# VHH binders against q84jc2, part 128

Target 1, 232 residues: q84jc2
Amino acid sequence: MSKMRNLVEEKFLEFYESWVIQLELYLHQLLIAHNNNTMSETELRHLISKLTTHHKAYYTAKWAAIREDVLAFFGSVWLNPLENACSWLTGWKPSMVFRMVDRLRKSRVVLVEAQVKKLEELRVKTKFDEQKIEREMERYQVAMADRKMVELARLGCHVGGESVMVVEAAVRGLSMGLEKMVKAADCVRLKTLKGILDILTPPQCVEFLAAAATFQVQLRRWGNRRHYVTHS
Key: E = the ipSAE of ESMFold2; O = the ipSAE of OpenDDE; V2 = 0.75 times the mean of E and O plus 0.25 times the DockQ between their complexes.

## First folded at step 7 (VHH)

Design xa39 (framework vhh_6qgx_2; at its last look DockQ between E and O 0.80; V2 from the best seeds 0.00; counts 0 for: pae E 8.8 > 2)
Fold by ESMFold2-Fast, scan of step 7:
Structure xa39 (fold): chain B 232 residues (1-232), chain A 126 residues (1-126)
Amino acid sequence: as target 1 above (232 residues)
Amino acid sequence: QVQLVESGGGLVQAGGSLRLSCAASGRTFSSYAMAWFRRAPGKEREFVAAISGSGDYTFYTDSVKGRFTISRDHAKNTVSLQMNSLRPEDTAVYYCAAPEGFSWYDMTSESGYDYWGQGTRVTVSA
């Protein structure tokens, strides 16, 4: 049985599939760059710029889509169940990227003390911004469960234009609130990504971006295989 | 040798105030978040408050928000916890904590901290 989709979902599904294919191509380029020390700093900066532009294109498309239907991004049809289960406010949890930074430190990447200091402050700031958004989400969930909202929904079932209009206005308000929260979360994501890339050298940026893209691509592949039958 | 030494604990009546201080020696922690944890009689150690290296960002457990204030002084290499409107359930040994270096662990996780003080006792009577 096919899932029901609206126009926003169909359009974003088409966009996202193409976007992921391009991400995989960029990942291939990042891995080649990481394993080959013949690339100049100018070439590395150009590759990093392609990745940052690619991520900005995603948020441009996302923000256009959520203006039309923010609920499409909660339990997205273009993401598999594993990707949806790992989502925090319709995307990756910003503070989780510091696990990748810590992994790089423990492997081969030598970070100078000045970089460590800036990364630590950014990590704490990112967590602070996440908690502010989580408090807003808690307030939103409380408002959704509010007896007054439940009573208004009940009254809206009766014939009366005024009660119907009040319920309709409340539902519109809830959607606008979610859009604001999703955009706030995306701003934290973009600021965190930009902050890390501003602190790291071009070779370190390539390794970081390769690690992040690898995780994103593998998570999608693992989730997609959940529905495959293996002959064993 | 790195040491964290807490001071300022004592006996106080409900509604009273205490100021705890943690003095660090052997190295500076100016680039790193530092935290206060507490252990109540018969309980596990729990997070109380944390402060970023810059001092610009602070974190509190829900039960102390609005009552406790964490601060730091880089010149003195100290972290302080101002405790107001104390309640009997605040009775605990309070510990200062600092990391060895960069950690991906949440500021509220004991796993993120490598250096710990011996603790200072706070007793709040009804």
Scores: ipSAE 0.626, ipTM 0.858, lowest interface PAE 1.6, mean pLDDT 86
Fold by ESMFold2, look of step 8:
Structure xa39 (fold): chain B 232 residues (1-232), chain A 126 residues (1-126)
Amino acid sequence: as target 1 above (232 residues)
Amino acid sequence: QVQLVESGGGLVQAGGSLRLSCAASGRTFSSYAMAWFRRAPGKEREFVAAISGSGDYTFYTDSVKGRFTISRDHAKNTVSLQMNSLRPEDTAVYYCAAPEGFSWYDMTSESGYDYWGQGTRVTVSA
């Protein structure tokens, strides 16, 4: 069973390595755009579009891999998916991105009142969506625990091939539910990113994306290091 | 001078209802989140409920979900807290809070708010 998890994870790690290299190349372009005023608005919007497309490509590949084996993204080979799902669903919390916006605002970026109002409303919506996902995950975890207790009672009285099929059905249900919740969390991440980029001006977007890419590489490295154990 | 003034507190029997109101003066807060906090005797102030600037999103501490409703009236520059099915554990001084500017971290934290009312006492008897 470990073998199947390792195959999907290996394919995604190969994609991820290429993806990170390209992100670092985009970061260099963002820093150049940030540090000089030679780029037109059209050129800035093109660069911003490339970063948006790059992030979408990450999630497209992730969702394809999750469809094959969602457990590959939880990082610990020693723990079951429920224990791993207590963290924020294979990634950073969507609302964390607003700490980056606030850091930029406090240091050097001048935001007008209309932008600040829109960003606050988006932050609140993002928090609201996060809480909805957390509530759904709690309900899911309770439902799966109840099914495990039924299975344990059956093993005490009804042992055999039927027990294996019940376990397999529970694992399939767990995987489908986890896939749905991971996709929901990723959709909140994407909607929040797009919302921020829609509110900021192109030069502000470049500054935001440069800051975010710097921290995102670190967060990705730690997230994907948890997956390396399955290859060793 | 910015002022927040709470009203509507009092003594009520368990199972009863109260409606708290917070009138803001000195500026409008229609673009900003506003919140209610409470302090039970001998305890630190704790979050109760918050409402976004637009009013579209509300947040509640777990112990009051389904019983309390926060709302706002931008024309009157007020925020209200409808408290139903009150319990003795709801006994506290209730404070209205508003930020100086936009809060970027957590609407449920005291550190997100700069203006506070003097509070209105709610006592729920058995």
Scores: ipSAE 0.006, ipTM 0.486, lowest interface PAE 8.8, mean pLDDT 77
Fold by OpenDDE, second read of step 8:
Structure xa39 (fold): chain B 232 residues (1-232), chain A 126 residues (1-126)
Amino acid sequence: as target 1 above (232 residues)
Amino acid sequence: QVQLVESGGGLVQAGGSLRLSCAASGRTFSSYAMAWFRRAPGKEREFVAAISGSGDYTFYTDSVKGRFTISRDHAKNTVSLQMNSLRPEDTAVYYCAAPEGFSWYDMTSESGYDYWGQGTRVTVSA
């Protein structure tokens, strides 16, 4: 059966489609920059700034949307099944990006010892923060069997017999908790990205961002082909 | 060649304390995490605790949280595990572990480490 989309889903779907298109354009520029050693540091920093701004725009839109309906992001209709399967709390898992950084070590790009040390600390910090959120999420999920959820379950057994207001209140409570988790996760994502970009040189940043964008775009493409998903 | 040598194991009564130490040699590990694992009789090796290169961040398995403390001394190139409120279920051979270099893998997994000590036996009597 086709899933009906609510207004938040529709709006964000449109946004995300446009956002991904722009990401692909930036990816192209990143790849050119990566393969062209003639670009100045100023030019590279400008490109990096474009990408960071682009990502900030995503989270701005996301946070606006989750205020309206955070549940939409736990079944993101704008993502294919593969993308959804790879999602951690409605987005990419922060520790995953260090795989992209690891690529830098194995490439012709040389990280100095000071960078390696900083990256290691950042990796550990990121992992620590992830685990903290996961524990909190676990507690939240366990707590879902509380009075409110029991009430929802009870209401589900009585078609039309209970107050819609009770159901709405229970859903709101659940949503508020989830929103906090999502925002916490996004903060870790943003801090992780910022941390990495602060450690890397502009050329290294370009390579990192190219790798990350490539992964994101390819994941979408692979998923779309596998599941015959077309969003536009 | 990198060598890890554990010490401090022994017999202790339940509720007692023990401090394990691991000395690393062959190269510096100041930039990389170090960890303790343990293998109880009849069980597989399991993660106990890890500490970042700087020492600012620590990880623990749930069963030892609040009782065990991992620390490191960069000057001596050692990592320590202070074990308090020991329980019979803590009985195991404890291993020190270190990565070959910078690792992106889970530091709570054996796969995150390349070098291992021979282990030191900890026995907690009831």
Scores: ipSAE 0.027, ipTM 0.360, lowest interface PAE 5.4, mean pLDDT 86
ESMFold2 (binder alone), look of step 8: mean pLDDT 84; pTM 0.871
OpenDDE, look of step 8: ipSAE 0.022; ipTM 0.327

Design xa4 (framework vhh_6qgx_2)
Fold by OpenDDE, second read of step 8:
Structure xa4 (fold): chain B 232 residues (1-232), chain A 126 residues (1-126)
Amino acid sequence: as target 1 above (232 residues)
Amino acid sequence: QVQLVESGGGLVQAGGSLRLSCAASGRTFSKYAMAWFRRAPGKEREFVAAISGSGDYTFYTDSVKGRFTISRDHAKNTVSLQMNSLRPEDTAVYYCAAPEGFSWYDLTSESGYDYWGQGTRVTVSA
């Protein structure tokens, strides 16, 4: 049975498809820049800026969408099952990107001592922030077994006009809490990304962004092949 | 050779306090995170607390939040664990842990650390 998409899902699906296409184009540019190593620092910074702007655009669109329906992002129809399975609070887990940074360290890229120190500190901070969000989520989940959820469960046994209104109100209340947590998680993502890019040199940033984009694009491709998913 | 030596363990009544200390020797650990783990009788070793290299960031397992405080002294190359409002379930051997170097592994996991102390026993009576 096919899942019926709501308006928010449809709109964001369209957006995301376009966004991913553009990401693939940028990935191509990043790979060229990384492999040839012929671009000037100015050119590299420009490329980095394009990518950062692209990511910011995603979150701008996301935050607009979650104001309308945050629940759409907990069953993201624009993602395949593999992508969804790898999601942490509707997106990538911030701490995972440090694996990509570590790849830089193990590659031809040399990180100076000052960079290593800053990255280590940022890693711990990111973990701290993630745990904070997770604790809040746990608290929220425990709190879900409150009057609102009891009411929802009770109303599930019979449907009436007044009952529908009560259910909708309860769902709205729950959604507000989820929205807050999703935004908090996204803030950690953005801060982590910014932190890493502030520590790395332009060539290192390009390599990092290439690795990140590659992972994202490949994950999508692998998932699509496995599950024969077509979103467009 | 790198060594970690814990101290400060002992017997304490429920509601009491202890301060554990770990002294690192052999090299400096100022740039890397350090952590405390514990192993209760009949249980596996579990994460308790960690502190960043600079000391600016700390995080804890849920069961000790608000009661335990991890800190470090760079000048002395030590990490400490202030334990307040102790409970019988806090009874365990407490271990200090440090990484060999730069690591991207989960610092709440044993795999994130390469050096371990011999442990100091904490017993909390009811």
Scores: ipSAE 0.041, ipTM 0.526, lowest interface PAE 2.8, mean pLDDT 86
Fold by ESMFold2-Fast, scan of step 7:
Structure xa4 (fold): chain B 232 residues (1-232), chain A 126 residues (1-126)
Amino acid sequence: as target 1 above (232 residues)
Amino acid sequence: QVQLVESGGGLVQAGGSLRLSCAASGRTFSKYAMAWFRRAPGKEREFVAAISGSGDYTFYTDSVKGRFTISRDHAKNTVSLQMNSLRPEDTAVYYCAAPEGFSWYDLTSESGYDYWGQGTRVTVSA
């Protein structure tokens, strides 16, 4: 462990910076596709696939990292304070993707009846899934506090090695529980994204992905600008 | 003409129960989420509960979770709110809300709803 960052934080910081640069490049391609109607459905599907693969790569890297150190994802050093303030269980809140598209109100995404029915169900289901995870996290936090109290009382009765093992077990239990909750939240994120993309047509998918990527990139720039102003 | 008409409000003692009903006329909302909002005197409207078109998914504000149950009846074109273990803080005018079409607005945002009833008053005494 270093004074500034541990190995997991250093490796994920490097990964994340590269991942964001590639996201900005894909956003540029999405905006070109949105503004140029000469692109075929096959080309649009190919671009959507690149974005989908890019997001899956993020979760592959994230889940490998949290297996080693889930606490690195709470108040992450690779995110600015604004990005951290907007986080829900180490990432974006799933229901927020519906609000991201709402930002483009006048973009005239014409939805057919079958799409409306599926999107409405997904919108409420996403809220339901979020609430379920929040209740599980609350129960986990209460249970962890109770266990900590018991272990602290037991620690007071010992001198040496046994107390060290008890403390290590409690810390491991906390990390395992947080890893489970983070993965559950990420599963809701992926199901929500997949659900929307499965319902929308390729041109609508491009518009949706462009809106989502724009929001993520602008949030990062907004937070970084605040730091620049503070330091300057 | 589209209308939402709420009923079932009244005066009740703390710990009591009330069942609110919202009858929709002029069109069906079977594909759309419908919601209940409330407004205490001198305050802004706040979200209470929502139900999906199918009725399979429901969402509640934290202060009413476990005490209130939202349900719907497609045959009668109605949405109901069963309120149990009522508290003085639940005192408000309760409004039924429905959208014109699909909305990208968050489920809890007033902006996502185009049709509103005139409200039914609920008064919970200490």
Scores: ipSAE 0.527, ipTM 0.842, lowest interface PAE 2.0, mean pLDDT 85

Design xa5 (framework vhh_6qgx_2)
Fold by ESMFold2-Fast, scan of step 7:
Structure xa5 (fold): chain B 232 residues (1-232), chain A 126 residues (1-126)
Amino acid sequence: as target 1 above (232 residues)
Amino acid sequence: QVQLVESGGGLVQAGGSLRLSCAASGRTFRSYAMAWFRRAPGKEREFVAAISGSGDYTFYTDSVKGRFTISRDHAKNTVSLQMNSLRPEDTAVYYCAAPEGFSWYDLTSESGYDYWGQGTRVTVSA
């Protein structure tokens, strides 16, 4: 038997499956809104608000779960292997969303020069924040490989109570460090998303959110089809 | 019509300094990141440094961090690269790069830049 799911993994798997089903329903609404030129700004803002609330609900649940077991989010059991392969620090890479923004330049609802300039500055700032976190993670990995991993490996050879206490303290330290980095990455994700939505008009926000949700849903479907392709 | 012209290259001994300049003409790039790339003989072109349109954010490849400083002057439409503590491994032709407009490509990727200069040669002797 492979790795057994713990309580945190079971609860978050149940949450995530429901969250994705609701995301697909919101995607349907976004696509209808995108094709409907008669929706008012108030109606569009209401739909955008539903999506932002939905994403905030994800981070609320995630942060509660990582407080209990951050390691559950590295190689998550609620994600298929393709989704896990595409993850950057337990989620989407913030700069990747600018691919969805670039599509708006060639869309029916065009970006004006002032928006393009703000988006370019936000894109560069997002990359700066990403690299800062990547350097912190690199330092963490080096420390884990050298000092903490060697210490854990050595102590794992002893059966005494003192060794158990030191190992437990080291594991707690590792988990706390990862939790801090995951939260930092999530804060960059949320700031990037908010920044984009603040720059875009409501129709552009709908198109952006539809593109992002489509990519997320399609990535999941592509990964779930692995080993189920029956044609040569 | 858009042209990027690099200058400031030359021969220098290890531990020395050089300042490269890139003068842009035909348009301004005030709202866009600009970058320096380099290519050593027989090697692929690699990212060196980039600076945001505002000048508030700078990026460096690990091998030059702490030694090179990128800056820009919007009034002169110029991007500069101050190179200190030069090493023989820094020997390359240095290129200035600028985008046509907004790009989804990572700013360290050549694919994100549409305008390139002809390059300025830097040779660092042991």
Scores: ipSAE 0.447, ipTM 0.782, lowest interface PAE 2.5, mean pLDDT 86
Fold by OpenDDE, second read of step 8:
Structure xa5 (fold): chain B 232 residues (1-232), chain A 126 residues (1-126)
Amino acid sequence: as target 1 above (232 residues)
Amino acid sequence: QVQLVESGGGLVQAGGSLRLSCAASGRTFRSYAMAWFRRAPGKEREFVAAISGSGDYTFYTDSVKGRFTISRDHAKNTVSLQMNSLRPEDTAVYYCAAPEGFSWYDLTSESGYDYWGQGTRVTVSA
């Protein structure tokens, strides 16, 4: 079945495809840096900075897009079904990244006690923040089901022009709430990422970022193979 | 060996209050989260509350929010659960839980914890 895409979906699709390509390039650099261990700390920090800048660019673009149509991100056409299934409030679940950090611990990376303590606290904080957002989302959804959905259903029975305007206004109201939730989730993502990178050494950051990027890229590849998804 | 010992359970009327305490021995758990779980008759053990190592962050299962408060005393190496406005559905054996080290798993899951107390029984009458 052919899906009709709106302008926001089309633009972001194009952006995301390019963004992912660049991510793969950075992943390659991260893997080289990690496996060869030939780069200086300065060089590693520069590489880390490039990745962080890249991620910031994503959210900049995302937030611009969600201002126009936040609903586009709840059916993200630029993602395959597997990627979408793994999404939490239009992105990766913040607490998930700590499993990647755990991988570092179980690998050749040695975390000092001070790092372990900080990471533990950050993990709990992240979980706490996730739950806050989830509660807010639930509250929002319940409230909307009680009010807006009933209103929309009622208005949907009428085909008059005035009814259409009211429905549109209601949808806008819904969108505003969703935008707030998405931004809140993204803030937790960014804070979590920053927190982890602030705790880890440059070599550890590179390994972490490599693991994260690998997971993202592989998830996309697996999903594409499974569902034969082609992105233009 | 690490031991967790719960206390404070008992019989209370609906609307009443209890304060549970868990004393940890054998090592300090200051840096790691601690939690309370409970098992009601005929039900599986479920998460109740958790507190971070620092004590700065607490979170609860939905059914106890606003009624229960988890806290910890680092000096005494204890974690407490203040239970207010108790309901018959709160009747359960309450368990204290602690990890051996830091865990990257969900703190609301039993799998996140390695050490468990023997439990203290809380009975709330109608």
Scores: ipSAE 0.125, ipTM 0.607, lowest interface PAE 1.9, mean pLDDT 86

Design xa6 (framework vhh_6qgx_2)
Fold by OpenDDE, second read of step 8:
Structure xa6 (fold): chain B 232 residues (1-232), chain A 126 residues (1-126)
Amino acid sequence: as target 1 above (232 residues)
Amino acid sequence: QVQLVESGGGLVQAGGSLRLSCAASGRTFSSYSMAWFRRAPGKEREFVAAISGSGDYTFYTDSVKGRFTISRDHAKNTVSLQMNSLRPEDTAVYYCAAPEGFSWYDLTSESGYDYWGQGTRVTVSA
């Protein structure tokens, strides 16, 4: 059965489709830059800035949308099943990007000792922050078995049930908690990304961003092929 | 060659305290995380605690939280594990672990570490 989409889902779907198209264009530019050693530092920084701006735009749109309906992002109809399966609190897991950093280390790009030290510390910090959020999420999930949720469950057993307002209040409470968790996760994502880009040189940043974008785009492509999912 | 040498193990009564130390030699590990693992009789080796290169971040398995404290001394190139309120279930051989270099692997996993000490035995009597 086809899932009925709400207004928030439809709007964000449209946004995300356009956003991904633009990401693919930037990926192409990143790959060209990576393979072209003639680009100036200024040009590279400009390209990096375009990508960072693009990512910031995503979170701006996301945060606006989650204020309306955070639950939409736990279904994420704009993602295929593979993308959804790989999601951590409605997005990419921050600690996973260090695989991309490790790729840099193993490539022709040489990281100086000072960079390695900073990256290692950032990795640990990222892990620490992830765990904090996970603990909070766990606590939240356990707390979901509270009076409000019990009441919601009880009402669910009755056709035509009791007060719609009680249900709405329960849903609002749940949504507020989830929104807090999602925003916390996104903050870790943004801090991690910024941290990495602050440590790397412009050429290294381009390579890192290319790798990250490649992974994201390919994951989407693989998922679409496997599950025959097409987005307009 | 990198070597890790644990010390400080022994017999202690339940509720007692013990401080383990690990001395690293061969090279400096100041930039990388270090960890303690333990193997109880008849059980697999498990993560106990880890500390970042700077010492600013620490990780613990749930069963030791609030009782154990991991710390490091960069000048001496050592990592320590202060164990308070010891329980019989803490009885194990404790191992110090360190990575060869930068890794994206989980700090709480054995796979995140390349060098291991020989271990020091901790026995907690009832």
Scores: ipSAE 0.325, ipTM 0.725, lowest interface PAE 1.7, mean pLDDT 88
Fold by ESMFold2-Fast, scan of step 7:
Structure xa6 (fold): chain B 232 residues (1-232), chain A 126 residues (1-126)
Amino acid sequence: as target 1 above (232 residues)
Amino acid sequence: QVQLVESGGGLVQAGGSLRLSCAASGRTFSSYSMAWFRRAPGKEREFVAAISGSGDYTFYTDSVKGRFTISRDHAKNTVSLQMNSLRPEDTAVYYCAAPEGFSWYDLTSESGYDYWGQGTRVTVSA
């Protein structure tokens, strides 16, 4: 397989590898905090703040990268095949985090009725936002298959200056549409994460973030192991 | 002693309208989504529509979007389904569904609902 990396892909790969290393360090701190019921509320809030800042840093870097090349995020070279297979519009599917919330209901963390009500409303809102984005993606896919795009693809087979320019204009238009949808999906992710953290107490936030980070880290390790076994 | 009782079914001609109602007793569901499912002759139950606890969010299966409207009345502890521009393909027994509590199951999945009514029959003539 040849490496088809552009500058954006190389830069983001370097960023992402460092970001994941730091996530694993934060996960270690979350697990210590969860197992040790001796940390103060101030210490827990500080740890939660470090995690939220870390996730915001990811989206800051991602949005800078997609401004240059959004297509790099469809089939990302910094993700293994399993991570890519589990992606919904270049990232985690927002509604999936409520599976982590359901774990809290069944563990030591007791959710009060008011929290359950707020989580249920947030869960439904998140699904509504997801469906809105999915409808936009379906419209985008239909537009990609329309007669004009077929004609542009045909012209692209005959490289001769004008054909190249027409294809480049079409790709720019498609990239702008994809960038808008990816940012919309990321906004749903961030709003869902913030909403959950706003509803939960600091100890519950630590348990939730630990569960989410554990899933992300394990998914990467499972995918890396499977890929290694398959190709070794 | 939770019960869901559907009403409003009947026979109508294609293009007609029906309003289904589901009355809940034994508890309130004001914090939870409630849904309508249907089962056509010889088919499995399928999702039709759902409404959030607040009533601010509604969901519909593609075949009924724009024709059906789900609503709820917390004071009467009821959820209703207004069915317009009915088609022969809408012929089915319609069921009201409600959850026991918070669920990670998708709103369109039967697995997310614990309480079910006996159903009300809707027949749409060609």
Scores: ipSAE 0.443, ipTM 0.775, lowest interface PAE 2.5, mean pLDDT 86

